VHH binders against q9c0y8. Designs and how they scored, part 2

Target 1, 316 residues: q9c0y8
Amino acid sequence: MSASHPGILHEYTERLVAFELVGKSNVTLTSNVTRSLLLFVGGLGDGLLTVPYVQELVNPLDEIGWSIVQVQTQSSYIGWGTGSLKRDDEDLHKAVDYFLHIGGADFSTRKIVLMGHSTGSQNVLYYLTQSILPNYLIAGIAQAPVSDREAAYQFNGKEKTKELVDWVKAEYLDKGLGNDVLPRSKVENFFGEVPTSANRCIDLTDVRGNDDFFSSDLSADDFAKTFGNLKEISGSTAHSQLILLMSERDEFVSPSTDKAQLLNRFRESIRPTTSNSSLSGIIPGATHNVGPKSSPEALKWLINQLITALRSFIDQ
Below, E stands for the ipSAE of ESMFold2; O stands for the ipSAE of OpenDDE; V2 stands for 0.75 times the mean of E and O plus 0.25 times the DockQ between their complexes.

## First folded at step 1 (VHH)

Design a08 (framework vhh_7d4b_2; at its last look DockQ between E and O 0.47; V2 from the best seeds 0.00; counts 0 for: pae O 8.4 > 2)
Fold by OpenDDE, look of step 2:
Structure a08 (fold): chain B 316 residues (1-316), chain A 120 residues (1-120)
Amino acid sequence: as target 1 above (316 residues)
Amino acid sequence: QVQLVESGGGVVQPGRSLRLSCAASGFTFSNYAMGWYRQAPGKQRELVASISSSGGSTNYADSVKGRFTISRDNSKNTMYLQMNSLKPEDTAVYYCAKDLSFYGSLYDYWGQGTQVTVSS
């Protein structure tokens, strides 16, 4: 249902915004230089407040001195169709930089945790693995990390997905047309109404594509390149924490997949091992986005895990 | 608000046919891929069939290929599942699903379901 939410709309670039949800305390990132930030990035198709549990996090986080900000990137809503993890990462860096400094805050005063939902999980892992991290970026949280490729297998068929990939490679990538948008008539069963570039199609559906982090058929070596490659914090031997929160009833994960085992495979691959949080787990009774079809305890569980995590980060 | 209402379920003998319908409202139906899920007792929900926004592309679970046909009428905001040669194994609650439209493999809404029972 439609509702109004108190908050502050931030222009973190000339054309991109992020929305700080303000809790009952009315304390904001601008009014308190020491206030910590949970920076939230949605998945494919997501925009502001399209993930139902985000609004439910506001007051619990507020009570412990954290603000939650939802970032709108160029990939928000249908923008992902022509985007990339690299582009997203650039936007997220700009957002992080902006929020670090507002209110006169600096590296010593404000801590930031990056949280991603669904494909936002790829963003989180990408962010943590591409370059040395600043000391204010203390953790990443991947909620509902799922394989887009395997989802395509599930919903479109493995063979059809492979045919698509082969066709796109032959007709676009091999011809240097990776930035061209694929004809809807050819790919609408995969991408719906979203204009999707050849490159983005391959990112999401090809074996070991750029977004292929969470597929169950990946090898330990594959996981080593992602989970195993968390970057250190600048000026320290420390690393950011990585928390993985899978949904027990994630409809985009094959029923044949043992989620617990898969999660364990992810966790075991995390390097350094100190970045492997004990708070990783499976949200009980949760659908993909912990939405209304989830068990009643799912949201509470998620909130409790987040609160526990965020408190622990500050106390370290 | 999105609404999906399934109909057409029932009890049939093996080898018979049923036709399910899904009436959609609350969104631009023709912009979204749609699908059918089913859930048998004690089993997880599984995808049965999917159809693109225009109806030009379809996909089926291996277990129903050649027997089931998914279709849609965008002018009526309705999706269909023709189920032929039904088997006891097809017994389940069948759910209409709306695609998220951002990725054809992702669904964000399901109906309440309609019961299909295949028994001698």
Scores: ipSAE 0.009, ipTM 0.286, lowest interface PAE 8.4, mean pLDDT 90
Fold by ESMFold2, look of step 2:
Structure a08 (fold): chain B 316 residues (1-316), chain A 120 residues (1-120)
Amino acid sequence: as target 1 above (316 residues)
Amino acid sequence: QVQLVESGGGVVQPGRSLRLSCAASGFTFSNYAMGWYRQAPGKQRELVASISSSGGSTNYADSVKGRFTISRDNSKNTMYLQMNSLKPEDTAVYYCAKDLSFYGSLYDYWGQGTQVTVSS
C-alpha cells in the first residue's frame, strides 16, 4: 500500500542516509539520548520499506524505548551488483558510529543491535568477524541467513551455476577484468536486470566466494573461520550476541535442506559460546522476508522474539 | 502496472496433460526472464521452470524434466507451460513470475495462480 511514513532522515556519512521510523510516542534518537535502536540492513535489491515486516516493528519497539532505523548503503537497490561485503561493512561501521553518538549519546546509555535480512545477514556476520569492533554493538540478528550460492543452484541449476563461474573466471578474472560489468545475456537468469560485476558474481555464486557463509555443504572448518571468530569489542573482553532466525518456509532454501539441522550447525560453531543466543530459531510459517504469504502467526512470533531479545539487552 | 494472469489449470487424471498460459502486461515482456513456480499444500513455493528473455535458454526442476516444457511468445506477451504425464505430486497452485532473479520475489511480481489437481 502507498502511504506516508513519519520519520527522520539521517545523513550518517557523506551522501548516505538512514531512515528512523517514528512510532506513536513521537520519541526519536535525537530527542532522547538514552533511546536504543535496531539498525536494519536489507538484502539484495532492498531499500527503504522493501522488507515487509519493518513497518510492523515500529510501534512494538517504540513501546519498549527502541527505534528502528533502515540503513541505505551504496549497495541498496541495484547498487549491490558492483559492490562487495567489504564496501557494505565500511558503510555500516559509519552508520553505527553515527547513531551511537547523535545528540551526545554514547554506548553506556544507548544500545545498538544490527539486524540483517537475507544478504544483510552476511553483512551482520561480516561486521562481527572481520576486526575488533571499534564501537559497541550489543547484538547482531541475522534473519534468513541463506546461501546465495545454493539459491542459485536451486533456481538456475548447479551445473549452470558452475559453468557461469568458470566462464567468468576465464573471461574476466584471469584477464584482470574483475570490476567489469558482465553482459546481461549471461547473467539475467541469476541477477535479473541488475548490472553485476565479475567480482560480485563470483562473491555470490562461487564455492567459498566472499559472501558464501551459509551454504549447507561448508565444513566445520569453514564455519570456524566465520561463526567461530566473533571479535571482541575494543577495550574490553566483551563480544556481541548473535541471534539467527531462519524462515520455516524460505523459498530461497532448497526443500531438501533440513533447516533445523543447518541452524544447529551454525550455532554449534559460534565462538565465544557466550555469543550463541538461545533466542535463535525458526520462524513458524514464514516466507523469506516474512511477507504476506507467510502464516499469520509468523509475524507475531518474529515480533515477540525480537521484543524478548531487546528487553534482555536493557535488563542487563 | 505489472499484471500476470495465469490460466489453464484444472483437475485431471494421472498421465494426462495440461497447458498453462501466463498473460503479461504493464512491462516490456521481452526484457525479462520468466518462470513458473508451484506451491503444494503445506509446502514452500519452488521453481518449476524458467526461460530466458529471448526464449533461448530454459531450466527445469529435476522432478519435471522430460515431462514439462516452458515456452514464450514475445509477440503476444505470453509464457506457457506444457505439462505432460502429470502425477499426483504435481498437484499445486502454479504461478508465473517476472524478474525471476532470486531476489525478485520480495516485490510480489506473481500472478494470482492457477490450481492444478492431479487425482483419480
Scores: ipSAE 0.049, ipTM 0.520, lowest interface PAE 6.1, mean pLDDT 88
Fold by ESMFold2-Fast, scan of step 1:
Structure a08 (fold): chain B 316 residues (1-316), chain A 120 residues (1-120)
Amino acid sequence: as target 1 above (316 residues)
Amino acid sequence: QVQLVESGGGVVQPGRSLRLSCAASGFTFSNYAMGWYRQAPGKQRELVASISSSGGSTNYADSVKGRFTISRDNSKNTMYLQMNSLKPEDTAVYYCAKDLSFYGSLYDYWGQGTQVTVSS
């Protein structure tokens, strides 16, 4: 519905913005008081205000001295079809750098938590595993980490998905046409109206594609390459914590997948072991986006879990 | 702009049939793949069936193969789901989806849906 939202629209780099909703205190990241930040990145198709629970987090976070900021990347809305995890990571690093140095001020002591929804979970895990992390990037939170490849199997059939992968490799990748947009008629059942490059199609739908972090058929060695490689925080021997929050009724996860077992496999792969947060779990009754069709307790559980996590980071 | 309106649900006994309709407006219907999702209380939402823009390709969840048929009439901007041999397990709210993306957002589920109850 049409609505007005008070807040600050931050231009963190050329053409890209991040939106900070203002809570009841009216304190913001531009205020004279140093304030901690939860930087939120959505999933495929998401942008500002598209994930329903983000607005519900504003006041609970405000009460404990945290701002929530929604980041727009080049991949926001329909832009993801011609993007990559690497391009997203570059945008997220620019956003983090901006908030540590906002308005020419140096807030390098500001605590930062990076939270992702859906494929934003891949963005978070990728960010935490690439290089030594910026000062005070103390945690990543992955909400609804799901396999895009297994979602394609569920919605389009495994055989049709593998046929698409083989065709894209033969007709595009083998010919050096990885950046070309695939004909809509060939991919509309997978990606709808979204212009999708050959590279992006393969990243999402191929076995061990660049985005394939969460598939239930991956080995312990596969998980060791991601969950097993969390990087240290700059200037410290400490590592960021990783919190994994799966939705109990996630429509993008096959009913044949044991979510509790899969979550346990992710968690047992986390290294260093101290980065394996005890706050990881399954959000009871939650749909993929913890939206209005979730059970009544789902949103309250998510809010309480996040507040518990963020409070634990204030005390240290 | 985009509007999708589901209809045709109801309460039926096991073994009976229902036909759901999705009336579309605000976009060029013939240019988009369409699908039906369902969600039962306490269960995850699942894709039931999908159909390509031309109607030349269809896909079905294993639980409904052989019983449900998806179709579309591009001249009427309407998509249908014919549900035969209904089982108690088919009890759910059924939702119409436009521009089918398996990533799903609030935008992939339009309106309140239509309730189907199969009760003995």
Scores: ipSAE 0.138, ipTM 0.585, lowest interface PAE 5.2, mean pLDDT 87
ESMFold2 (binder alone), look of step 2: mean pLDDT 84; pTM 0.855

Design a09 (framework vhh_7d4b_2; at its last look DockQ between E and O 0.57; V2 from the best seeds 0.00; counts 0 for: pae E 5.3 > 2, unsure alone 64.1 < 65, grease 27.2 > 24.2, SAP .794 > .668)
Fold by ESMFold2-Fast, scan of step 1:
Structure a09 (fold): chain B 316 residues (1-316), chain A 120 residues (1-120)
Amino acid sequence: as target 1 above (316 residues)
Amino acid sequence: QVQLVESGGGVVQPGRSLRLSCAASGSTFSIYAMGWYRQAPGKQRELVASITSSGGYTNYADSVKGRFTISRDNSKNTMYLQMNSLKPEDTAVYYCATKPYLWSGEYEYWGQGTQVTVSS
């Protein structure tokens, strides 16, 4: 399908862009009026316009004076296979820095919320826990935070996944070849046609790999190292909140996993406790991407939850 | 977003062959790995054969190795299961389904199933 979308394509750093969809007001982040933004990062395989509900957020956000911006990173589309959360974090910091410094209006009052979908949830949690937060980054939102490791167990089998991990460690990591792309013949059943490095494979599929934030078999000590280390915003009266929105019918999560209990374990680990948003919850009837196979209520619930969150961050 | 429809099931005698087809409509079929699953009454659903998105790699349950062949034609959005040397224990409802990669987005598309009965 071909379609045209009105908006502004921002070049936030060399070779990387972010796309701001314009709402009914036609007001943008480059206007003379200060406007806050939700900066959206997708999951593995995603790029601009690939997550359909983002388009549905444009007008609801516009009505409350917020813009939505989709970020293209080096990991967009097939680039994730040779990437890392650290490289993604560097790209996201460049995007945030760009949006804090555009427009002639008083950008010092601009508020930023970072929202991730799927592995974008790992990007959000990494950003909030590993990096110094800029002024006015007031919240992170993780939609469909899922364990890629447990998804691999579900799709490919736990034993086959562990065999892959052991092989990659022995033949690549132990030999200092972590940046080498794995032979397609050995990993096509896990990663398809996407070139995937030894490091990236381990990050996604190993116990306590660098991406392994959301697995149900992780301990309270494991969660304390991530959820327990949220950074505060320097120079702001607002603190960074974390909002976790799990999909009730998420097909990347094993039916044997109690999602409500797992969400509660994540939330109980959040420090400072004031960053544990009461708006966290399970999106009723939602599939992984809140897509067409979701219940009819799922998208409306997501939109209402996000608008409630964003309204709570502005003085009206 | 994919809809899957199986065809080619039926009743055959032991030792005969049957070819199942799975026709896909909706989003790009070519991005999904695909599988054939079967379920006999009183038994759990089991994976019979799977094929990667490229069609270059296939996996088979030990019970069907050497007898069944999975293939796909991405230009026709269709997947096939050629079943040779059929045995009574192959009697089951056969389902085609997507088998996604971690990067596939929304998935879990299943066909309605087609009955295969092998009886003497």
Scores: ipSAE 0.490, ipTM 0.742, lowest interface PAE 1.6, mean pLDDT 89
Fold by ESMFold2, look of step 2:
Structure a09 (fold): chain B 316 residues (1-316), chain A 120 residues (1-120)
Amino acid sequence: as target 1 above (316 residues)
Amino acid sequence: QVQLVESGGGVVQPGRSLRLSCAASGSTFSIYAMGWYRQAPGKQRELVASITSSGGYTNYADSVKGRFTISRDNSKNTMYLQMNSLKPEDTAVYYCATKPYLWSGEYEYWGQGTQVTVSS
């Protein structure tokens, strides 16, 4: 359906924007009061309002003094096909820096939570593991942290995926053509009509590719390099909380995968152990993006978990 | 957004042929990769054949290679499955569906199914 959504469009760097939806209080990140934010990054193909629960979070978060902000990166919509986690991370750091420097007298106590949906979950984990974190980035939330590689196996076959990877390595990477866009005929079954570079294809579909954080066949040593490597917050020995929220009925996860067991493997790998939030869980009745095919309790459960987490942060 | 309707199922003897059709309406058919799936009683639904949005590439389950042919006519918003040399093991409800991509989210669309029975 069509609708209008009131909000503030922030240009957080040249030609990139973030959209802050406004709630009933009319208090925003530009107001002269303390206001914290949930910075939201979607997955492949996502942009403004494509993840259906985002607009449902506006008023619940507003009631506890939080804004929700949908960040657009160079990878939004079809831009992901020639992107990378590193490029996304650079965009997200610019967004965080911008939001630290706007607003009222108490913005220096502003808390920031980075939340990602689907491949946005890789953005969250990458952000938390690359460099010392700003003191105000107190948590990461990964909703539907699913393996792109195992989804490709499920939808296109493991053998066919490995054949594509081998071909791309031989015809592109070995020839120094990693930034070249692949022929549509070779990748259409995987990525549809989205222009996809050789590097991006490998990042998403190769074993231990740069996006390959959540595959069920990764070892404890693999998880130790990511989940086990959360960076400290600047000027402190404290670390951000990490909350993992899987969807119970996620259509991008193989029916043979035990989600509870996989979630436990992720959580057991988190270091420092103090970053392993007890609010992690499986969203009952939820599809991948907690959309209309989800049971009614799915959205309520998600809102409750988020409110519980965010409320706990405003007293610190 | 997209509605899919299968037709062409029925009861046939082993060794005979059937041709299934999948008619699409609503949105532009030509932007979707498509698949034929089947589900026998008590079994999981399985992919039988798939075809890219342009029709340039096809894939088949090993159990049907050489016997089944998937095709599409984007000008008519229709996909087909030609099933030759039918075996009793091919008995199932056959569904047409859009084939998911990593970016598809909740954009999966399924037909209602058409019964194919191969006996006696």
Scores: ipSAE 0.035, ipTM 0.467, lowest interface PAE 5.3, mean pLDDT 88
Fold by OpenDDE, look of step 2:
Structure a09 (fold): chain B 316 residues (1-316), chain A 120 residues (1-120)
Amino acid sequence: as target 1 above (316 residues)
Amino acid sequence: QVQLVESGGGVVQPGRSLRLSCAASGSTFSIYAMGWYRQAPGKQRELVASITSSGGYTNYADSVKGRFTISRDNSKNTMYLQMNSLKPEDTAVYYCATKPYLWSGEYEYWGQGTQVTVSS
């Protein structure tokens, strides 16, 4: 991996930045109004270049007229501990707005696809389901959508997770202390050194918590509230596409879970049905972040799938 | 990089005890959460026990609660699994792994595993 990466650092808010990766063509969002953009948001703990495959997407996307931008939200790195999907969504809206207009571009010239990794998948789905979408936000891609709750079950135990939830509810939420940071001594097994609010703990670990989108034990009704609630594009009856890309060897998904079946359950819940992309699938041989322990074909598959998707969006 | 080496496995009769050790290389042992996993023949790998970086908090699979004890000595860069009242169903390859915390992603390092066989 390269120690240095060419790109442009954008101040999309007063205090938040996003990094545009520049490909071999040296074409940028500022220099080309017709340049479209894949806006990338990582998962818990992620920041700039913490997801291995991002840098590998730069040139392939560049070749087809797309830039990748890694957005830093308030939740980046350890900020997620005191964050929320709502807060993230606010940041992402600001990012999307900023990148729509830079270089003198507008909705007639530039399209934006939002891509999330891991918990970034919750961000993507949240973004697509909370408000009417602008016509330039044409799709969301959820890579490695996994249940944080079920991951907690897997790594910490179901009973211990429930005990944590019950304790946090009793000692914090019920007392109106949801914004308080939990004592590390009580939650470090879950959250390590990351300062984590009571609310965020519940978001991630409670049944039907705010982030509970992808759990295998959710009902069809639960999925209807998320997958089934994609918002329409402003001024149109059209909807953005949702592409779900699960990792075949995702270590955060229980080995007992049939990933194919779970993916199908997600897809079948997508409304409108036209938003259910045929490009959804399972990345073969891929670990959670399609990292070094993945099969060699995993990254290639992901790249090809993305290229196919992005081309199809522009042709629509 | 961190290397993990398990030891202490073997063949024992039901009801007996074993103590596994996991020796870690490197100087950053104390910053990592540690865990024991096991994989029985024909079964998926499963969590056995985990311990926080400080050693102040531990978790156990329901199947081993009351029988197994995970501990660590950061001064020795070693984690332990005391296994008491062993049962045939405890037969598996036991692996140690390091991870800063649950949400840090994939376990960063794994040991080679040590065989534990419980049979009469």
Scores: ipSAE 0.043, ipTM 0.360, lowest interface PAE 3.3, mean pLDDT 91
ESMFold2 (binder alone), look of step 2: mean pLDDT 80; pTM 0.817

Design a10 (framework vhh_7d4b_2)
Fold by ESMFold2-Fast, scan of step 1:
Structure a10 (fold): chain B 316 residues (1-316), chain A 123 residues (1-123)
Amino acid sequence: as target 1 above (316 residues)
Amino acid sequence: QVQLVESGGGVVQPGRSLRLSCAASGFTFDDYAMGWYRQAPGKQRELVASISWSGGSTNYADSVKGRFTISRDNSKNTMYLQMNSLKPEDTAVYYCAARTGFPYYSLSQYDYWGQGTQVTVSS
């Protein structure tokens, strides 16, 4: 419930912060000791301390010489409703650049892994496919990559979702009003009280909208444009690894979706194939956020999988 | 102190009707979106119907559309599900759920859940 958390609040750019929880070693990214980081970005509605398993990662990561850092972006909390993946990407690049230059950091002593939860998975995939990767960023991890569009179909109805998309296109996009906030009464069942722009609504809910990376009805050609387009690490011919961790009991994935088959379709689309991590998998018994309603083994599985991945990156 | 109490479940023959009620206490009902979920044997829990905090927006699973009607009475802190033309496929435990007015992505962290009520449709 209420609690105090020891750590460092990093101001990585004007008005935006990243929070590094300190583990039992008391070593941080500002110290003279070599330390790598897992840079964590949450999903819709998330900010600092809102994804409970992140706190559980602090000491396991600390034991292997890694910090976990939660990044606040302009899209944190309710800001996502008027945001975009492009704006998020700009914020994440600023955070990465900041952590490249603190505590005596250099490529030989510091590694960066970008991890996303939920729509943070879109942020990870966008980062790895749309930008020049700094030579410190060695991997991306997507936890609970889910289709926002298919989640809308599940919770709001497919035809109701299509009706909303058509209405937003006709009344806003076709009139050049993409940045206007939609009336709450039209979108409250989709987005609650969050002010949501016409553009953001379409990005999340339309077929092949800008956020639509993970839908089960997308073609091999659609996946080739995303998973098939991992960028080279700056100054190298190497590519970052992409690890996909789906939740077995993810309540935002339709019961009609075969998660193992869908995960395999993502894996098969990853190019170059050498960037496809064998550490991708399904978290047994996990809910979307690996929360209290998960099986007791789910959180331990996630922690062990992440530690295994991060250790392998140090061993190179 | 927070409670969601379902009632109205039971055993009925195909083609008949049941009305489920969910009585809420211990929180500000008017601030919460509400939903009915069901879980049949061997299946994942699925959303049946949802209703916004004001009652101004409702949605239904395709399998129940035109047969079920969700409603709420904020003055009584109660949500209802009117189930008409019941089919054997509707047999499940039905759960009442409440969430804040934030995005439905908070489902895994749904603030409050009822204990469930059994609906059995059999001849």
Scores: ipSAE 0.013, ipTM 0.407, lowest interface PAE 7.3, mean pLDDT 86

Design a11 (framework vhh_7d4b_2)
Fold by ESMFold2-Fast, scan of step 1:
Structure a11 (fold): chain B 316 residues (1-316), chain A 120 residues (1-120)
Amino acid sequence: as target 1 above (316 residues)
Amino acid sequence: QVQLVESGGGVVQPGRSLRLSCAASGFTFSEYAMGWYRQAPGKQRELVASISSEGSYTNYADSVKGRFTISRDNSKNTMYLQMNSLKPEDTAVYYCAVTLDKWGYSTDYWGQGTQVTVSS
């Protein structure tokens, strides 16, 4: 069944939109300059309304004075195949700037939390480590951070994934054809019908590719370059918090992976240490998307954890 | 491409047993978790049981715990649901399901369904 959702569609830059879901209070970002914002970024293949739990967050967040906005980037839907984390970061900065100022708000009146799902987790970590952190961006939340490379190993086999990487390097990257779209017949088992550039393929599937933040075989030195490099807020003793929420039954993570141990390795690598939130954890019974196949308690746990986190950010 | 074919449904009296089978093709069966769902007239489709790709983890709805057992044979590309101590409340169309997840885009595949009727 088709559905209708009450909200405001914002044009935050040329050709790109973001959808603000409106809760039972009917309070909007344009009507209340003190209204705080959770800016939501989906994963590969996601666009507006594609992540089911987002709709379930609207009213719980509304009750505590927060709005949720889903952002569309150039990488939304099938656009990610010719994109990059750097391009996504540029789009997210435009969205953050727009939503900070709408309705006459500014850094003294509005607080922003950036939340990512799946590869949106890479977007959040990239934003916090590569870009300027203004004093109104108070936290990043990564839901279902997973290794895209290890997911490729799981679904296609490690040997076949390495063969693809070697072929793309030899036939495209070594020849300066990194921006060329790969033949569908070579990559459809990895990326389906999505037009995928040589560069994007390597970013996702190669060891230490540009997107390779969460792989279990990475070293402490590798994690120090990402988790160990969270940017400070200029002129403040406060730092943005990073919250990592892994799904217990994540189908993109091998059952042989000890998720608790991997989460602890991520957390131990976070610098400054004050950015390592005690609110990070494993969502009990959750599938990757915290969807219908999750245990009945998974969504309620996620909602309660987010409410706890957002309240804690206001009181610091 | 992907096909899921259920069998083993029927009409039985309360307290009896049925075994459902789901024959799968068109994907690498041993790499994906699978589940059984059911839908009674006028009700939403609900998860009955699920099983991990290797069979090492199973999950059951509270209403069927202790009565139903999910299993799989990866050598035969087949998943099973053993239903014991059947009750009238178990009357529903039962569906075999798999979610093929690649890079955050999940596609659910369903069988045609098999009717289970528990009546006197």
Scores: ipSAE 0.000, ipTM 0.152, lowest interface PAE 14.3, mean pLDDT 86

